# VHH binders against Tryptophan synthase alpha chain (trpA), part 4

Target 1, 293 residues: Tryptophan synthase alpha chain (trpA), of Haloarcula marismortui (q5v140)
Amino acid sequence: MGLERAFADEPAFVPYLAAGDPNYEASLEYVEALARGGADVIELGLPFSEPIAEGKTIQNAIVRSLEAGMTPDRFFQFVEDLDVDVPLVCMTYYNLIYQYGEGDSESRSDSENASGETASQGPRPFVEKAAAVGIEGLVVPDLPGEEAGPLRTACDEFDLDLVFIVAPTTKGDRLERMLEQVSGYVYVQARLGVTGAREDVDDATEDSLARLSDWDVPKAVGFGIKTGAHAERIVSAGADGIIVGSALVDIVAEGHENGDSTDAVADRLEAKARELKEGALRGAAERPQPERT

## First folded at step 11 (VHH)

Design a03 (from y04 with H109Y)
Fold by OpenDDE, look of step 12:
Structure a03 (fold): chain B 293 residues (1-293), chain A 120 residues (1-120)
Amino acid sequence: as target 1 above (293 residues)
Amino acid sequence: EVQLVESGGGLVQAGGSLRLSCAASGSTFSDNHMGWYRQAPGKQRVVVAVITSGGSTKYSNSVKGRFTISRDNAKNTVYLQMNSLKPEDTAVYYCARTYYGDYFTLFDYWGQGTQVTVSS
């Protein structure tokens, strides 16, 4: 059973961390702390060398990870070194996925196809390696649905899920194309209403979920969730799960800046994870039970 | 449906300049981040520059100091001023609308691209 299993019984808590932030050893502890805290799926960011599109917090996390020596190969080792029973999802950019296969081709001198262009093996080598180390899904934020074919094919070959992100503005044919390729769960981005008011969050969540109502895939909502109360609201509004990144990355960043011990930061992450998961569970309890007709 | 239409591409000599424009449809332009990507022959699309809704700019190392991204919210247009162009800048340039997620940037809309060719 794919990542859908994480959503089957209760709302899923899906935390994100940048792998290797601020260093390899601490990051292992932090990911494990999230698992202990109640994570149902953990998204691990594989840092890209030019994180120019990310917010400052995430950018800093990626930079720290890179400075600490994170590479694709080290990332896969990182996954193998993790002691967690929670499904792992790799989040990275498509270029990195694609390039992973090109590096191996330089060592195989022999198949000079006549045109000298080392035919890019596409995303398959990365997906194969990801599967081998126990990754169960991929999130690729910069992959259009229209171009997802090769990656989807590779994911199918190695039984990985391909999680797609749906923005509030994603509509029409584009949305359909994405949803046709999606497996595991959908990352539903919701805009936090300018007011942060409960009503705004609820409405935004409901609206976002309504667009996906015809699709039988778990909907995990990311909405800048920071607290259990936020999680509760989102799940109460109908989300099958919650995705949380910045709030957790901020804990890591703050610990790093303050020179806090790994244990202290891990404890904070675990506590935050518990808070968020408990919030999600409360939200589920508030859902009107469908009247057994 | 949001549409992005790039313009301003063409052939230019090394050391020359081009200005790309991307006109975005939709009323939410000001709230979105915009970016330029490029795809060289046989390579994947890579981020060149990003401008936030607040006007903050970021550049890839390869174009830093040479390219400038800007936006005009009144015109729903994002620009890429490219100076000191090099042959290695030859690519199809794509405009993208981005949405900052909780911990990632989503590129949810792309233009059709405009060809930029820099001749040595």
Scores: ipSAE 0.316, ipTM 0.679, lowest interface PAE 2.1, mean pLDDT 87
Fold by ESMFold2, look of step 12:
Structure a03 (fold): chain B 293 residues (1-293), chain A 120 residues (1-120)
Amino acid sequence: as target 1 above (293 residues)
Amino acid sequence: EVQLVESGGGLVQAGGSLRLSCAASGSTFSDNHMGWYRQAPGKQRVVVAVITSGGSTKYSNSVKGRFTISRDNAKNTVYLQMNSLKPEDTAVYYCARTYYGDYFTLFDYWGQGTQVTVSS
């Protein structure tokens, strides 16, 4: 059973950090702290060059990791070096996945590489390596569902889940095409920007989940969640889990800027993780139970 | 049904200029970000320039100072003015409509692309 197992017993808490932020060794401790704090799945960002399309918080995190030496091969080593018992998901962009399989301009196509395979183009080499180091799923925000076939095929071959993002503008045939490719869980972004009052977040979450009610895949909501109270409201509204990134990346960024010790930042990450997970659990306890009135 | 349609590509001599346009249909334009991306033969698709809903712009290092992204929300159109073109600018250019996610860029729609070829 793939990543959906993380959603089976209770609401899942799915934190994100950019791998290698602010450096390799500290980042290992930070990810492990999130696991101690109650993470059920951890999403690891694989940094990529020129993150100018990202929001400032994430752009800065990616730059810190790259400046500290993170590369795709070091990312795979990072995954092997982690001491966690929860599933790991890689978040990156399709162009990086594809480039990993193409090699450099001096490479020649050989009939066989070190793994016994012919050097190939496309996403398969990345997916094979990700599976080999223990990654269980991918999130690829720039890949439209109608173009996901090659990646879906590679993920099926190596038993990785492919997680898609559903937004308010994802509907009709686009939504159906995307859901034909999804596995593991679906990332629900209920809003397209930072706006609205607290009551608005409840309505947007409920609307987004209603649009997905006919599909039997766990729905994890990921937008604007910074506190246990936010997590509580989202799960109370029907989410199967919560996905939290920028709030945790901010803790790493502030600790780095302040010169705080790795242990101090790890403690804050663990505490925030507990707050978020406990909030999700409270939200589940508040749900209407149709049979119990 | 949202469509993004690029135009303005073509063959141009090194040192020349081109102006790309990307027109959006079937959507309100002003609350999203827009970007230009390019894919050279045999290479990955990479970011060229981004413009936020508020008008802030950012550029890849390879085009900074030579390219200018702009938007006209009244016309649902984003532009890429490309000056001092070089052969390495040869690529298919795509526009994309995007939003910020919590920790990623959400790519809502891509255009079909327009070819730019810069002869040496």
Scores: ipSAE 0.731, ipTM 0.864, lowest interface PAE 1.1, mean pLDDT 86

Design a05 (from y04 with F107Y)
Fold by ESMFold2, look of step 11:
Structure a05 (fold): chain B 293 residues (1-293), chain A 120 residues (1-120)
Amino acid sequence: as target 1 above (293 residues)
Amino acid sequence: EVQLVESGGGLVQAGGSLRLSCAASGSTFSDNHMGWYRQAPGKQRVVVAVITSGGSTKYSNSVKGRFTISRDNAKNTVYLQMNSLKPEDTAVYYCARTYYGDYFTLYDHWGQGTQVTVSS
């Protein structure tokens, strides 16, 4: 069983960090701290060039990692260097996945012609390498369901899950095509807009989960979760798990700006992770448990 | 339902200028962000320029100083003014409507693209 297993016994806590932020060695310790704090799955952002479309917090995290030398090959080494027992998921954009195949000469098995043209291998070389280093799933925010076929095929070949993001504007045929390609879990962003955690988060979460009730895939909610109380409310509203990114990235950023030691930042990450996981567990205890018989 | 339609592409000489437009139908701009992306033959889409709901802009290094993104929310339109064009700017240009996710950019809709060809 793939990533779905992380949601089987209790609500899952799924933290995100940009890999290599603020540097390779510190980032290893931070990811390991999240695992100690109770992470059930860890999403690792693979930094990509020109993150100009990202919000400020994430853009700055990606820039710190890139300036410290992160590359796709360093990311794969980073995954191999991690000492954690929880599933790892790579989050990145499709351009980077596809581009990796253009540069993978060691895994190249054939060329269509010898007249100076090299055929692209598409997403397969990236997926093959990700599987080889122990990544169990991918999150690709810019890939619409109708274009996901080649990536889904590669993921099936190498046993990786493909996680999609559902938002309030994801409806009708778009939603159905996306859910035909999803595996592992679905990322639910229950609200759109520039505001953070909202006063009526329970209602938005319930509405989003109701739209997805016909699909038998774990539903993990991620938008602006910062505290155990936020996690508690979201899981109480019916979520199978919580996904938390910016709140953790902010801890890394503040520690870097203040010149704090790696150990101090890791301790804060571990403590925040415990708060969030414990909140999720409280939320599950407050709701009817329609678990399978 | 929502549809983004690019226009203004064409053939221009190196050093020339071109202005792209992207109009939304079926909804109005609100708290969304907009961006221009391009795809050269045999390549995947890459970011060119972005503009937030509040009007802040950022540009890829390859176009900084030559291209200007702007938006007119009353007309539900985003523009890309392209100056000092080079043959390497040849591509299909796409617009996108986006929102911030917690740690990613949520790509809500893509346009169908408009071809820009720069002759040397």
Scores: ipSAE 0.708, ipTM 0.848, lowest interface PAE 1.1, mean pLDDT 87
Fold by OpenDDE, look of step 11:
Structure a05 (fold): chain B 293 residues (1-293), chain A 120 residues (1-120)
Amino acid sequence: as target 1 above (293 residues)
Amino acid sequence: EVQLVESGGGLVQAGGSLRLSCAASGSTFSDNHMGWYRQAPGKQRVVVAVITSGGSTKYSNSVKGRFTISRDNAKNTVYLQMNSLKPEDTAVYYCARTYYGDYFTLYDHWGQGTQVTVSS
């Protein structure tokens, strides 16, 4: 069963961390702490070399990870070294996925096309390796649905889910093309209302979910969730799960800046994970149970 | 439906300049982050420059000091001034509307691209 199983019984909590932030060993502990805290799926960020389009917090996390020596190969080793019983998802940008197979071509002398250009094998080598180390899904924020064909094909070959992110502005044919290719769950990006008022968040969440109501795929909402109360509200509004990144990355960042011990930071992450999961569960309890007809 | 239309591409000699334009349809342009990306032959699409809704700019290392991204909200247009062009800059250039997610940049709209060719 794919990532959909994580959403079957109760709302799923999906945390994100940058792999290898602030270093390899600490990052392992942090991811494991999230699992202990109640994570149902964990998204692991594979850092890329030029995070110029990322928010400051995430940029700093990526930079720390890179400085600590994170690479695609080290990322796969990181996944193998994790002691968790939670499905893992890789979040990265398409260029890293596509380029991963180009490095191995130096050893395979035989497929030199006549022009000496090692034909890129596309995304398949990355997906194959990801599957081999136990990754169950991919999130690729910069891959348009229209260009996702090769990646989707590779994911199908190796039984990986391809999670798509749907923006509030994603509509029409574009949305349909994404949803036709999505598996596991859909990341629903919600807009924070200008006022940040509860009502605005609830309405925005409901509207976003309503747009996807015809599609039988779990809907996980990411909206800068920071507290259990936020999680409760989002799940109460109809979300099948919550996705949380920045709040957790901030805990790692603060710990690093203050020189806190790995154990102290891990404890904070675990506590936050519990808070968020419990919030999600409270939200589910508030939903009118469909009358068992 | 939001449309992005790139223009201004063409053939230029090394050391030359081009100015790309991306016209966006829709009323929410001022609230969106915009970016320029390029895809060279046989390579993947990569970020070149980003400009936030607030006007903050970022550049890839390969174009820093040579390229300038700007926007005109009144015209719903984002620009890429490319100076000191090099053969390595040859690519299809794409405009994108971007949104900063919780821990990622989402690309929710792309233009059709404009070809830039720099000859030696």
Scores: ipSAE 0.579, ipTM 0.808, lowest interface PAE 0.7, mean pLDDT 89

## First folded at step 12 (VHH)

Design c03 (from a03 with S27F N32A F107Y)
Fold by ESMFold2, fold request of step 14:
Structure c03 (fold): chain B 293 residues (1-293), chain A 120 residues (1-120)
Amino acid sequence: as target 1 above (293 residues)
Amino acid sequence: EVQLVESGGGLVQAGGSLRLSCAASGFTFSDAHMGWYRQAPGKQRVVVAVITSGGSTKYSNSVKGRFTISRDNAKNTVYLQMNSLKPEDTAVYYCARTYYGDYFTLYDYWGQGTQVTVSS
């Protein structure tokens, strides 16, 4: 079935890395190390040109991957080359998804209208290819629920989940529209802006989970999680899983800057992944338990 | 209620200039990151320029050197000064409030857009 299965028996650990950072071959080993460390779902960032709106850590990761030769077609090959048993999710922005089919000059001419303009193929070509290589879901941070219809339709056709991000400002009809279209899990960003203190993240997490308590979809919390202790507190507060990106991207960046071997960086990623997963498991054990006979 | 209201679009000849404004209300403007994005016919929105709450700016390669983003926190307004306009700058221009996620940029509010048309 869908990505919800990853959340069924225990809290899920969902790491993120930019695919191809710092290069294709090292990145394969890093993603595989996260799986060995206990990942239940892995989010792969599909690098995109001109990441000027991103924070510095992620901007630098995307640039490293692009300078090493990553492209959308190389990303799909990267997914095929991975040796992992866990579901893979692609994270990128909607324009890249939408324009993927537009760049295919062999299919473009079929869509021209009377004005000489080429009609868009929409997101379907990207979703079809993603499904073909084994991607099981998409995260698209700039796609509001009001505009998600074409992507939701394509994802339904090819059996991919569509994960949405819920933030403190996601309220009312906007929240309802988003939750009506989400599948797999919902990404809960409990706080906006820069990462805050541990207690700051925990308070915002409780508020966000309370707002979502009427919806059954798994709630994976992402922001400000750097340690097993953070993971423990967030899952103890009720999260169904944790999503961790920048802490792992920092390990890759530091290893690259220091000239560390791929094996050394992979070992650090595996150890950090294990720390985070073990923290999540401890947090689940702390939840109130039903009475026993 | 968060509101972002773009203005200043219109028809301009190639080589000309135009200044867009985005009036913001319903939030603490000085704490927000802001950006201008554009959507050409048949395409989706792409980034043009961004400005952080602290005033740091970055530009897409297609507009660098020609466009300037700025903000006036006293007026809760973001501007886009567009010089040396080209026909390929033709698009609907959107103002956005953005926040950093852990490994992405979150776009939680978009303006209604203002049309810019650059004739040859």
Scores: ipSAE 0.685, ipTM 0.858, lowest interface PAE 1.3, mean pLDDT 87
Fold by ESMFold2, look of step 14:
Structure c03 (fold): chain B 293 residues (1-293), chain A 120 residues (1-120)
Amino acid sequence: as target 1 above (293 residues)
Amino acid sequence: EVQLVESGGGLVQAGGSLRLSCAASGFTFSDAHMGWYRQAPGKQRVVVAVITSGGSTKYSNSVKGRFTISRDNAKNTVYLQMNSLKPEDTAVYYCARTYYGDYFTLYDYWGQGTQVTVSS
C-alpha cells in the first residue's frame, strides 16, 4: 500500500514546490517547512528546459531553479539531502524521464557490449534511480494512459506509484484506460482553465468526484486552492485530499523578489501549510459518516 | 469527439519552408491553448511553439526567428510556418490542445502527427 496510506486516516494535504527554487539550499529548507506544517505527501517538481508551455508563475519558478543549477542528478541528490518523513513524489515531463537513461547509458558504462552504445533504455534508469533515493511516485502530465505501458512496467518493478490527472474531458474508454494505469492517488482537475464555465468550486468538485465514485483510488483535488477555507470546502465536497502548488510557489517567488531571508520564507510556508491542512481536517469533520459495509 | 488532424508535412531541402496545419473539431477551439510539438528519431515529444487562447505566442530557442505559430479561430485551425529549415528539424510534428493546471500544463488531446524530413 504505497501512497494510498497517506489518505487512509484523514484527508491528505499534498503541497508542490519546484525543487531548487530559488536555489538548492533554500529549497531544502522550504520543503522541510512544508513537512513541519503538516504535509502528508510532497510533490517535487523536477525542472525541465524551456518551460514555454507553462503558466507564468510556474515558468518563472522553473527558470529560477534552472539558473541556480538544478539538473536531474542534482534533483536526486536534493531528495537524498532532504530530512523529511513523508512520501515524496516527482512531477516532471516524460521526455526528461526518457532522456535520463540515454545520457546515463553513455556516461556510466553499466551497459556492456551489444546493449550499451547510445541505445535508448526507456524510462527504467530514471525510475530505478528515483526509487533508490526514496521517491515513491511519479506525476507525468504529458503522458497519456495509452502510452504509459513502459513507465507503468518500470514503476511496478521498483514499487513506485504512477499518478494520473483526470479532467472534465477525460471520459469513456479514455478515462477507463487511464484509471487502469493509475496508482497511489488520482489528481482531479475539476474544471478546465479560467475561461471555461464559471461555477462554484463545490459544484465542479462534486461533479468530478461523482464521475469517479466507482473507483477506489484516493481522489486528490488540485486547482487554485490558496486558503484553509478553500481546502475546507473541497474536502467537505468529498475529496480525499487537496493538492496545492501555485499558492506555495508564489510565497517562494515573493520572498525571493523581496530579498527575504530563507528562515522568513520557510516560516511563511510552514504557516500556510498548517492553515491548509487544518482546513482539510475541518472539511472532513463536516461530512456525514460513510457506510463501511 | 475531440479531433486534431495535422497536415502539410513532407520532404524538403535544407533552407526550405513548410507550413503545417492542424484542423480541430469537437470542442470550443477559442477557449483552448494550442501547441506544436515534435518527436525526433529516438527521442520523445518536445515543445516547439505555443499559442494561448488569447493569441500570445512563445517559441523554443531552437526555432525562434524561423518558425511562426498562428491560429484562425474562425476555421478552428492552428498553423506552424517553418522557414529556414535545418536537418535537425526532422521529426514527427504533433498538434496538442492544452490548458493550464495549477502547477503543470494539462495535455488532454494529441493529434496523430505529420512527418517533416529535411535533407542536407
Scores: ipSAE 0.713, ipTM 0.876, lowest interface PAE 1.2, mean pLDDT 87
Fold by OpenDDE, look of step 13:
Structure c03 (fold): chain B 293 residues (1-293), chain A 120 residues (1-120)
Amino acid sequence: as target 1 above (293 residues)
Amino acid sequence: EVQLVESGGGLVQAGGSLRLSCAASGFTFSDAHMGWYRQAPGKQRVVVAVITSGGSTKYSNSVKGRFTISRDNAKNTVYLQMNSLKPEDTAVYYCARTYYGDYFTLYDYWGQGTQVTVSS
């Protein structure tokens, strides 16, 4: 059963952490703490060499992970070393996925196919390894739907879900192309209301979900969620789940900066996870029950 | 419909300069973050530079000090000034609209790309 199962009974809490931040051992504890706190799916960030795109907190997390020695191979080992019963999703950029198989080609010297072009194996080697270590899905933020064919094919071959991120402005044919390829759940990025007012958040969430109403795929909303109250609002607006990253990464970062023990940081992560999950559950309870016609 | 159209690519000698342009349409450009990516032969797409709606810029290490990303909101255009070009800068350069997510950068729209070739 794919990642969709995580959304079947109650709203799903989907936390994100950078794998190996601030180090391998601590990161294992942190991920496990999120599972204990009520995570339904855990997104693990595979760091890439030049994280220039995200906020400072996330960039710093990626840098710490890299400095601590995280690599694709170590990432897969990390996944194997995790003691969790929660589905795991790898989040990384497409270049890492695609390049993973190129390193193995040096050992297969013998099949010189005549045309000298080392046929790039594409994303398949990465996906195969991901599946082998127990990863159930991929999130690739820089992969457009139009170019997702090879990855989708590989995911199908190894029974991985391919989670797509839908921006608030994604519409029309592009949206349809993404949704035709999505499996597991869709990451719905909501717009931050200009005022930050409750009403604006609610409306933005509703609007974003309404756009996807015709698609039978779980909708997990990410909107810089930081509190259980915020989670409650998003789920009450109709979200099938919540995705939370920065709030959790900040806990790791603060702990690292302060020199806090791994256990202390893990406890905070677990507590925050519990808060967020409970918020999501409260939100679900507030949904108008469909009138049993 | 969102459209991104790159221009300004071409053949240039090592040490030379090029200025790429990306004309955007179909959305409120001033509110969007923009980026440049490149794809070298046989390699995958990699980020080169990004510029926020507020004008903050970031660069990959390989292009720092040589490339400058800028934007003109009145023209709905993002630029990449490339100086001191090297053969390793040879690639198809793509413009992208970007969104900063909670913990990731989303690239939701890409142009068709413009070829940049730097000869030795």
Scores: ipSAE 0.460, ipTM 0.725, lowest interface PAE 1.2, mean pLDDT 89
Fold by OpenDDE, look of step 12:
Structure c03 (fold): chain B 293 residues (1-293), chain A 120 residues (1-120)
Amino acid sequence: as target 1 above (293 residues)
Amino acid sequence: EVQLVESGGGLVQAGGSLRLSCAASGFTFSDAHMGWYRQAPGKQRVVVAVITSGGSTKYSNSVKGRFTISRDNAKNTVYLQMNSLKPEDTAVYYCARTYYGDYFTLYDYWGQGTQVTVSS
């Protein structure tokens, strides 16, 4: 059963951390703490060398990870070294996925295909390795649905899910193309209304979910969720799960800045995970049970 | 419908300059983050520069100091001024609307691209 199993019985909590932030050993503990805290799926960020993102916290996390020596190979080792029983999802950009296979081709000098173009093996080598180390899905934020064919094919070959992110503005043919390629769950991004008011969150969530109502795939919602109360609202509005990144990355960042022990930071992460999961569960309890007609 | 139309590409000699434009329509441009990407032959598309709705800019290391991203909200246009061009800058350049998620950057709409060729 794919990642959809994580959504089958109760709303799923899907945390994100940058793998290897602030270092390899601490990051292992942090991911494991999230699992202990109630994570149902864990997204692990494979850092790339040029993070051009708005969020300074995320950028800093990526930089710390890279400075600590994170690479694709170390990422896969990291996954193998994790002691967790929850499904793992790799989040990275398509260039890293695609380039992973090119590095191995330099060592196979002998198949001189006549045109000197080292035929890129495409995404398959990365997906194969990901599957081998126990990754069950991929999130690739910069992959258009229209170009997802090769990656989808590789994912199918190795039984990985391909999670797509749907922005609030993603509509029409683009949305359909994405959803045709999606498996496991869909990451539904919603903007928290400017007011952050409950009503705004509810409306935004409902609207976002309504766009996807015709698609039989679990819908995990990310809004910059920071609290159990936020999680509750989102799930009450109909989300099958919650995705949380920045709030958790901030805990890691703060610990690093303050020189806190790994254990102390892990404890905070676990506590936050519990809070978020419990919030999600409360939200589920508030859903009107469909009248068993 | 969201549309992004790139222009300004062409052939230029090494050391030369080009200015790319991307005309945006179908959404509130002033609220959007925009970016330029490029795809070299046989390579994957990579980010070159991004500009937030607030005007904050970021660049890839390969173009820092040479390229400048800017926007004109009145014209719904994002620009890429490319100076000191190098042969390695040869690529199809794409304009994209960017959405900043909780912990990631999503690229939800792309233009058709404009070819930039830098001769040695």
Scores: ipSAE 0.468, ipTM 0.733, lowest interface PAE 1.1, mean pLDDT 89

